# Ledger of designs, part 22: VHH binders against F-box associated domain-containing protein sdz-33 (sdz-33)

Target 1, 300 residues: F-box associated domain-containing protein sdz-33 (sdz-33), of Caenorhabditis elegans (q9u232)
Amino acid sequence: MATVPFPILCLPDFVLQKSLKLMGVVEHLCLSILSKNIKQLIATLKGYPKCFSFKFVPFTSLTVVGERFKHFSFRFDIDESSQNANLRSYTDEGTYITLTVPGFTVKHWIEHVAYVLCRNNSIKLVLWEPNIDEVYEIVKDMRTVEVVIVSSEIQSCHLLKLFPSLRYLGVYKAPISAQILTYNLLHLEVKTKVTLNDILISNCSNFSISGNDVSDKELNFFMRSWIKGSNPRLTKFYIRNSLRVRDPYLETVLFQNIDYIETHKKIYWRTFEISRPDGTKADVMWDPLYNSYFNMTVQH
Below, E stands for the ipSAE of ESMFold2; O stands for the ipSAE of OpenDDE; V2 stands for 0.75 times the mean of E and O plus 0.25 times the DockQ between their complexes.

## First folded at step 13 (VHH; framework vhh_enristomig)

Design q2 (from m2 with I28Y R56S; at its last look DockQ between E and O 0.18; V2 from the best seeds 0.00; counts 0 for: pae O 14.1 > 2, unsure alone 62.1 < 65, grease 30.6 > 24.2, SAP .689 > .668, placed apart)
Fold by OpenDDE, look of step 13:
Structure q2 (fold): chain B 300 residues (1-300), chain A 122 residues (1-122)
Amino acid sequence: as target 1 above (300 residues)
Amino acid sequence: EVQLLESGGGEVQPGGSLRLSCAASGFYFSDYAISWYRQAPGKQREWVSTITSGGSTKYAKSVKGRFTISRDNAKNTLYLQMSSLRAEDTAVYYCAAQDYWPLMGSYEYDYWGQGTLVTVKP
């Protein structure tokens, strides 16, 4: 293989380091392919993020957010027949550069990018109807801390076994299993149908629900249950509703048989305080203007 | 850098129509609820309309039936179609973006535009 002379590869490390600091992400990715030494140098540079997002969609994408660059988006151009993949780097201007390495698969690129740009190989996965086993094979050596499931089929405890470092879970467009709800997650976001029972059995610290029609009666029940000791690990419960015009939350319903005080009153939101017998307090925020959200935050 | 840039303001006669735009950049526009506010001279800023990330819309009573809020996520742009404009609609119009996820104890907008002036006069 005729080695194309690349003079920069012959520079002393201290010069290379200075030069590398002046280069962009794409250049780093390119140079890192050409030289292991440079790859190592680049990996030691400050400013790269500790985590990156990898989205499994029909067109697989990779998003990196860090100090050095606010947002970098990659897309994989995959040849399905050969499984070779090109990496497209998109600029803020909407243009893109394509990186081609013969023999590189998506996995190769992910590993390469992770090594170069993310030292800790911490990743966020966004799964759009992918084969979980296939995804796992790609990311099994990485630390997956966040998973978003946008699939009707992928909802199992098996997922959590696959990702032991999982802290954040998003479940979109799929029913969530009771088993998952009981997991000790830092954050659980559900954009699918959730029942009151689901909320009550949840064991996450932060529980966010979107796209659900949770009634004020149900919320009342939840709060009453909380006061009685339900969801002991809960720090925040948040519901993002669609704009409700016909059935707004009513204060009288929300706080029926609950001792509460109003702490803040604004045009578009009100804050109330509820308390447990043990002295634990929670702030309850309600949006009377939009009727679009409910937020309960346990005070520390 | 996060930016919200309003445009489309100008002078219009009573009964006329005007379309405002708010171009967003630097954040995940599609995940945000975005709103229009307006501030008339000597008056407080008031809410006009909101469109959620899901596309649900709400309007102030004063503009309901006359104004239409919409968004194009592909273009990261918010729109306000104003019709049947009145003198009392004269104001600087602002767009604001709010991500509900960061709202862990307050109802605040994450980002504001600089505003565009709408003047309704004969």
Scores: ipSAE 0.000, ipTM 0.227, lowest interface PAE 14.1, mean pLDDT 81
Fold by ESMFold2, look of step 13:
Structure q2 (fold): chain B 300 residues (1-300), chain A 122 residues (1-122)
Amino acid sequence: as target 1 above (300 residues)
Amino acid sequence: EVQLLESGGGEVQPGGSLRLSCAASGFYFSDYAISWYRQAPGKQREWVSTITSGGSTKYAKSVKGRFTISRDNAKNTLYLQMSSLRAEDTAVYYCAAQDYWPLMGSYEYDYWGQGTLVTVKP
């Protein structure tokens, strides 16, 4: 018994493209499993995101976020014996649909979704207590650009070797290691304990620390070290989710033995400027919009 | 299409009350932290309040104790109950959404509404 072609599959490519531009992400995924021609046409559509997020948690899921698309969450229903997987999607109307392709594993789905929805094959990962080798086998053919790890332990050397294109790393539970701190990341976010020494040895361009109450004396030491040339790659440094309440006289301790200029005083924040001897400047501020009490932006 | 539509603005006397609403569509509302911002004529936009996906609330010092943020995930709606209004509260009020699991290092909100005007008479 022959498979009857779906009528849209018989249309000329230019008509198909016009029709496809009127459809949403879920419709694109549904149609993309029916025809290789339609799959390729969808992949050429403008407005798809440069990347998508893959969440590896107790259930395996992926999230698509882009300029023209809303947040979508997909889950996998996996057959334990065969590792075949169905993709379950949450529609805009709040209902579920299930996409089935015979023989598709989670890896096949990830590759398919990335091909259809992400032109440059880039992926971002959110990992909860992962088996990192298992995750790598699923995504190794993709460019992994961002990882957020919520885990009790991290094999730092192994992680960095597996993902050499990594530009963004979040460490949300495990103790931070010197290997991660000294790695040349674009962004590093840490939600565990960070010491003054950890800050001083860091080599990332943007460093965000959450849930730490680094003292004003320690921040004073850091800024004096920065003035002397420490952290040469640093562009942005933020301490977020501080439990400290900013004292009106706090800047006296914070800026002790530092030449500074108060540059702006806003209703809800204050900004200051400090300089290296070579004229390099940094803005220092407290900004409640980002739930932080210390923000430093270096001009390079 | 993602949309955030504010409503409930209007004119009120000093000391009065208003309730703003923000109707959300086109995204998984329950996964987002949602905020209110305001912008007075000729001024920079300023943060007012945020409610997280888990229901935790935070307020700017200027409105704490007078404003209450809430959300109804079943209706995809954000609310701002404003009380004890003052002339300095006059502004266009915007709602904004940021992914609960944002990309690291992003400080921009993903979506913004078009705003609703609140005028507190002198």
Scores: ipSAE 0.005, ipTM 0.175, lowest interface PAE 10.7, mean pLDDT 74
ESMFold2 (binder alone), look of step 13: mean pLDDT 78; pTM 0.796

Design q3 (from m2 with I28F Y100S; at its last look DockQ between E and O 0.19; V2 from the best seeds 0.00; counts 0 for: pae O 14.1 > 2, grease 30.2 > 24.2, SAP .728 > .668, placed apart)
Fold by ESMFold2, look of step 13:
Structure q3 (fold): chain B 300 residues (1-300), chain A 122 residues (1-122)
Amino acid sequence: as target 1 above (300 residues)
Amino acid sequence: EVQLLESGGGEVQPGGSLRLSCAASGFFFSDYAISWYRQAPGKQREWVSTITSGGRTKYAKSVKGRFTISRDNAKNTLYLQMSSLRAEDTAVYYCAAQDSWPLMGSYEYDYWGQGTLVTVKP
């Protein structure tokens, strides 16, 4: 026996909502390009997960975060002569599904995906030598932009001018500038070489460093400088070192010429308190069994 | 689609060994801390082990000294070498990936695999 299913728009509202909620991100995108009415229906779907965000690698890929922490990666397939773009989705069977809308460019796709799928408009922008002005025009209306610089030297003045509300910046495998270090970022994440001087001049609130081997003596100098008033905006400071066994006398080296109080002793980490003369306190945490991190959190 | 695919599960005698693997695709694997979790029948999911993007390892007390976590960033693969297996280790084992900077107010989202069953015969 043959059956002819109703078009999805002809279903009663209860059935329609239930049917759409059984579908995933790729199915929603596929439906959303069929017509403007279907696009609007998907965009207004009730009970959709609250925390959608994007990871955008300009002119290369787009990753959408869906339900149950699933990430869906799409690749752009761009016609160089027209700049028209198709959006390719990887299937579980190792093949691609291609989403095509006549005349769509990368910009059209980002706007479409944001309209249909993104509730919070959070985007992580990964820069691999793109034209920043073109990228800015694509993402300028996003609510939250986190930027990661990978393998490219971006003019710091230009980046900060284009994103004057920038709060989160990551710098991977590219030189970091004094202008970035001194900017009033909420979060600065660095996977490139930094010096003690770079740490001391930094003006971000949360500073995370990886891929650097900052010595215990350098950390001691940093803490003494902080006690004297350096890094006045700092609230969290985190360093992840290479795999190395810490000196068993780390406490002695780290706190040389520093007044401190051990506040907690745990099997896997110890916590200490240091103070500025004005009464501002910070918690310092380290792992005596693993040479994995140094963490300082200013109390507020 | 981002995927984490576990394999290497199976049945083993008490005291035996197994090697689990987790093949990752669709994201920048080297930027993530990768963890193993397990869920025994009728129990809540529990943390087993984590390896950071920098290669540092941590273990739950119940498995320390018996399990070894490792990663191969060139192959986008996570491993769990399990030895001295006990009946209490019977569970579905999941791999999960988290952003490498959890103290920076990272993204809300993790990647999870579908799981692989490990059964230790009584």
Scores: ipSAE 0.005, ipTM 0.235, lowest interface PAE 11.5, mean pLDDT 74
Fold by OpenDDE, look of step 13:
Structure q3 (fold): chain B 300 residues (1-300), chain A 122 residues (1-122)
Amino acid sequence: as target 1 above (300 residues)
Amino acid sequence: EVQLLESGGGEVQPGGSLRLSCAASGFFFSDYAISWYRQAPGKQREWVSTITSGGRTKYAKSVKGRFTISRDNAKNTLYLQMSSLRAEDTAVYYCAAQDSWPLMGSYEYDYWGQGTLVTVKP
């Protein structure tokens, strides 16, 4: 292998560190491939994020958000025949630079980027109809804290078994299983059909629903149930109902047989307070402008 | 760096039409819900319209039937076609982007543009 001389590799560590601090992400990724020492140095640099997002789609992408780099996006150019992957780094101008390493697969790149740019190797995983086993093989050594499932096929998996550090879960375009609803998650987001029963059996702290037809009556029932002690772990319940263009939530229906007080009135939302007999209170925000946004936050 | 750059603002007569654009860069535009906001002088910023990553649209009552929001993911651009403009439509118009994940039950947007001024005067 003809050793291409890289003079920078011969610099003392203290000089190299100074130089590295002046370089961008792409340079860091390149240099880190060339030298293990440099790779280690780069990994110790401050400013890189603790977590990155990995989207497993036909066009697999990686997004890095951190202090040093507010937003950095990568995509993989995969040769389907060889399974080799090139890394495309997108610039602010909308252009991209392609990094090529012979023999590198998506897995190699993910590992490399994770090591260099993410010290804690925490990952947000977005799954678009992937083989979960293949994805797992790629991320099994990393700490997956967020998962978004878009495919229906993945919902049958025991997610907590695969991802023991899971805190945030999004379920899109697939019916959510009762098992998933019972997970002790920090945040659950569902962009599929959800029933009142699903809401009531949920055990997450933050529950967000989008694209659902949850009626005023159902919400009323939920709140009444909450007042009676349902969903004891709930801290926040949020509905973004983009489908209800024609039938906005009505205050009279939402708060039927509920004692409530209006605490705030803004142009695009109103805030109400409801209370449990034990003294626990919740703020209920209703957005009449956006038509059917509902937010219930338990006061602590 | 993430940027949202609004353009297309200007002066127009009542009843006229105007098309605003918001050029996005530095993030995966297609994964974001994008919204238009406007702020008239001395008034609070108000929501105008949103288009989801899936292309679903929603409008404020005040602009429904007159404004059309659209997006071109290939060009990373958001549009607002305004028709039948009124004096009350005079405002600085802002585009805002929100990641679809996670939705924390807030109206917080990840990114905001600098705005473009629309003035409707006879």
Scores: ipSAE 0.000, ipTM 0.217, lowest interface PAE 14.1, mean pLDDT 81
ESMFold2 (binder alone), look of step 13: mean pLDDT 79; pTM 0.791

Design q4 (from m2 with R56T S106E; at its last look DockQ between E and O 0.07; V2 from the best seeds 0.00; counts 0 for: pae O 14.2 > 2, unsure alone 64.2 < 65, grease 27.3 > 24.2, SAP .689 > .668, placed apart)
Fold by OpenDDE, look of step 13:
Structure q4 (fold): chain B 300 residues (1-300), chain A 122 residues (1-122)
Amino acid sequence: as target 1 above (300 residues)
Amino acid sequence: EVQLLESGGGEVQPGGSLRLSCAASGFIFSDYAISWYRQAPGKQREWVSTITSGGTTKYAKSVKGRFTISRDNAKNTLYLQMSSLRAEDTAVYYCAAQDYWPLMGEYEYDYWGQGTLVTVKP
């Protein structure tokens, strides 16, 4: 195999390092394939993100966000017959560069990118109807801190076993299990049907709901329950992007039998303060224009 | 670099129509809810419309039935079709993008455009 001369590989490390700092992500990925030394040098460069995202969809993608580059997107071009994968790097202009390494699978690329660009960093997984076991085999050696599940079938407490470092969980399309709701997560986002009971049994610090029809009466009940001591770990509860059009939230309903004060009034939301008997306070933000935005933040 | 670039603004007569565009780059457009805001002279910025990543649309009462928000994810572009324009629709129109994940803190958009001026006058 005729080795194509690559003079840059012969440069002293200090020169190479300077040069590498002037290069882009794609160049780094390419050079890192060619030389272990360069790969190590690149991995030590500052400016790469602390977290990157893998989206497992029929066409798996990788998104990297960091100081060096605000947003960088990759897509895998997978040959299903051979399981070989090419990596496509997309530019801001909508064009892309394809990186091809013979024999590289998606796993190989993920490992390579993770090593080069995201060494010692946490990862976010977005799972679109994937086989969780297959995904796990790819990322098991990585620190997964965020998972978004967009699946009608994947709802399992097994996820927490698979990802012990999980802090953020998004559950889309599939109903959320009561077990998951009780987990000590930093952030839980649900874009499926959520009942008042689900909200009340939740044990996450931040709980976000989207696409749900939670009534003002239900919210009133939730707040009243909170005042009585429910959800002791809750720091933030909010609802967004609800399709409520016909039945807007009413202040009189939201705060029925609740002592509250209005603290702020903005054009598209109002802020109220409620309090527990123990002195704990929460800010309640209500957006009458958007008609479906509700945010309760516990004061610290 | 993340950019939102509004276009399509201009002068139009009352009752007329105008189509605004917002070209997005530097982020995964399809993952974001995108909104239109407007700010009239001497007034505060106000929400006009939002389209979610899933295609759900919402409108301010003042524009409902007259404005239509849409998006083309393939082109990373947001649109606002305005019809039956009124003098009170005169404003700088802004495009704003908000990620669904993670949503931390108060209601805030991640990215804003520079705006495009719409003037409705006889």
Scores: ipSAE 0.000, ipTM 0.225, lowest interface PAE 14.2, mean pLDDT 81
Fold by ESMFold2, look of step 13:
Structure q4 (fold): chain B 300 residues (1-300), chain A 122 residues (1-122)
Amino acid sequence: as target 1 above (300 residues)
Amino acid sequence: EVQLLESGGGEVQPGGSLRLSCAASGFIFSDYAISWYRQAPGKQREWVSTITSGGTTKYAKSVKGRFTISRDNAKNTLYLQMSSLRAEDTAVYYCAAQDYWPLMGEYEYDYWGQGTLVTVKP
């Protein structure tokens, strides 16, 4: 635990800044825990790319993501009695790194990493059977923009109240609720059962579902509804319908009573264009022979 | 946004070969470890192979020596060359881009493709 002086700390600020610009993210984080002055210098280093957000798995891991060439992931090593936390990493080269600051909790690490490495205080959460109130207490001073929840239940009204800046939501086990479906999200991803009516009432811009058996007739009804003006905020709709081998006649069911143009034909996927009366167009991707994929992207 | 598109699946006789491709868009492909997974009907999804951002390759024991993973960062494309195919290789094959190496655990939010079906006849 003894401190060791670093000769770089004795350089004039101008020379020190040039030296720091030659270092990577891991070196910056390591140096930033040595002194408040070095932490401040790294955080305010002009002309150096910073990450735009980071991903937090509460009490498990922290990953920084941004303009840098490599991502960096750290796991928390938490002392249950004191709640002190270390960061450790197994890099893609297999290197083992441990960062220790006496008295740091998970919250201290979130604030430190955000201050040093990111200009935006935007955070992404990945939650496994969470205590939402406990997570909120850790991240309430951050701007939570994305949440992925793998949970048997979700109190939708409470979740949306606690995270009013939420733009991205993934729901992977709990039944999907009308409150979530109608919320004005940029992206909603669902791995639970959704019905055609759930799709039609949704108010998100990008809607991804999987693990559902949505039929070609239901997709046809959805597309005809969209052509007539349904889902006005929708820009991308993605659905997985795996393990289904399509009959060659299924294209006629999918596009029944829809004017379309086939735009590209490849061995394993095809693209089509459909239009609203006002001229708004959407690209549809479909693989009728080997897989059942549906991807609709509305052109801006 | 992020998209992973698998292709190259199909029907093949035992002992045959197939080459799967995964075209990636909407993220910096060279920064990610990219993996193949597969899921046979009624079975859990299983890891097949990973190639790291640095080019290191890893394989499940069931496919080592028969499958080769590669990437072309200039084309944002991942490949899986499969040879000596067996009936037990029949599955939907998924391309996945993950923030972590597969050995750290599976995260449900990672980017996934829609899959491509490989059928090896008995």
Scores: ipSAE 0.000, ipTM 0.162, lowest interface PAE 13.2, mean pLDDT 74
ESMFold2 (binder alone), look of step 13: mean pLDDT 79; pTM 0.793

Design q5 (from m2 with T52Y R56S Y100S; at its last look DockQ between E and O 0.10; V2 from the best seeds 0.00; counts 0 for: pae O 14.9 > 2, grease 28.3 > 24.2, placed apart)
Fold by ESMFold2, look of step 13:
Structure q5 (fold): chain B 300 residues (1-300), chain A 122 residues (1-122)
Amino acid sequence: as target 1 above (300 residues)
Amino acid sequence: EVQLLESGGGEVQPGGSLRLSCAASGFIFSDYAISWYRQAPGKQREWVSTIYSGGSTKYAKSVKGRFTISRDNAKNTLYLQMSSLRAEDTAVYYCAAQDSWPLMGSYEYDYWGQGTLVTVKP
């Protein structure tokens, strides 16, 4: 059926832009599918940087993350026979809506949303056991900078070849491989089992670990190794352990054979400073109530 | 596949109680801050309550003392115990998981459910 024209383009430019700025992300997306003129107008709206990130979960959903952690999630409704895809969401008024464009596939939606709402072609992928080659064909014209993998296995060499712009990698389920650990990532997040050796061979700048119980003795070894020059690219190292009872001997175990300065002492946070012989310093921070996390920041 | 599935909605009289559940799959549930949101007819979606991975809880002023959020990490399930319900609590209730450990400094990963309707009879 033919779309009934929306008369928004009949308004003077000042009134038109004021009207558009009063609308939200979902309304802009709805308007953008009405005509090529409206699509272009919304894409060029200069006072509208409402998106911090663009997240694609292949074949299931698309999320636009706006300011103040506002999130606009759209689910794909895919007709298997035609490959046509609809987007479904709730509006701000609580009405459930479906956005339909005849002939649109998932790839068309990705390109459309990126064009209209985001002015760069950088994309984040959340991969839940997908066919990675099929996903690549859909997003190959995007600059993939972040991938989160929720899969039982990883084809590490293949993954890294397909996404050469990759800076951020999350591995949530599969065993972590040496190829990934030693890759020059800006950020590596691991929610699967890692060993002390895995930490020591890592070459990322920011390393976040959760879902592991790294002991104070292991953290001590890591810090002593860092002082001797290990992990030369590391700028941030963060571990969140399972909750445990406060350890009153923290300084005895954690800083054994380490020269340090306590720099801040509060009930919720204590900080320490350690140094390499070349003068490079790192701040170490922990929660004294439960000793459930360790945060080290290198001052490069 | 990432999924958040709400259940337990329905109709109640003023002053009644309901327990909402949110079953989660496709991610490490225990690592997320998990929240309830609601959207009443004609209003913007509003935050109700959050439980953090460490177990601490926060509540909107409108529900504090009446609602209790909890989680069962072994079952990957979020709960909202609602009591002393009022007509203004009528809304579609959503669970949401916010990654408290973002890969990018200023960005986050969020997942949302499709919602469950709670109606408090006037």
Scores: ipSAE 0.000, ipTM 0.203, lowest interface PAE 12.1, mean pLDDT 75
Fold by OpenDDE, look of step 13:
Structure q5 (fold): chain B 300 residues (1-300), chain A 122 residues (1-122)
Amino acid sequence: as target 1 above (300 residues)
Amino acid sequence: EVQLLESGGGEVQPGGSLRLSCAASGFIFSDYAISWYRQAPGKQREWVSTIYSGGSTKYAKSVKGRFTISRDNAKNTLYLQMSSLRAEDTAVYYCAAQDSWPLMGSYEYDYWGQGTLVTVKP
């Protein structure tokens, strides 16, 4: 096979570095496939992100967010029969360039992109109705720090085993198990039904609930429990996108039998301060106008 | 560069209809919750509606039943169909984008448009 000459490969490293800095991501990905030396050089370039997002959907995608470029989106064109994959790089104009490497699978591309554009290989994994075990086989050599599960089923018992570096977890659609709630996560986001008991047994630092009907009575109970020492690791509890349209939170109900002070009052939100006997304080932010959110932040 | 560009504003009579658009570029539109805000003269900016990445919608009480928020991810465009317009709907309308992951428990938006003026006048 006649070796196609690539003159750029003959440049001294210092010149090549300068040139590479002027090139785009797609070019970097291409050149990095052609030369190990270039691949290494590119990997040393500043400006690339420390992590990237891998979205597992029927049309699997990869999103890179970094300093050099705020957003770069890729999609995989997968041949289901051979499991070979092409990488489509999307432009801001909605067009895309397809990168083809014979024999490359999704895994190969992910590894390649991660190596070139993400130094620490940390990933955010977004799962849309996938088999988690199958996805794991693709990302097992990487550090998964964020996982979003948009599925009717969750393999909850294996999540921490599969992803020991997990810090952020989103659980959408599927019911959340008590086991997951007890995880020592930095952030847990739940967009499925959550009970008061679920909230009380949660062990995450930041707990976000979306699309839930948590009543003011329940919130009152939660806050009272917090004052008594529940959820000691909690730093933030947040409810967003409340389904309550007809029954807004009432201050009198929210803070029944709670000592509180109002610290801020705006049209679309009010802030209150509650305190534990040990002196720990929390800010409670409530949207009385739109009933759109409830936010409790523990002061440090 | 991230851009949000609102359009479709104008003058309309009470009871009339108007459709606003917000064209987004420079970010993954489908991953964002997109909202409409409005600011009337001499008043504070107020929330109007949000459409989340999953397609769910929410409306302010003042516009519920009259306004419809929608999005076209293929076109990276947000829409606000306004009907039964009232004088009190007069405002500059802004679109705002917020990353859906992770939710930090704030009303902070990553990106804002420049706004489009809607005037409801007899």
Scores: ipSAE 0.000, ipTM 0.210, lowest interface PAE 14.9, mean pLDDT 81
ESMFold2 (binder alone), look of step 13: mean pLDDT 79; pTM 0.783

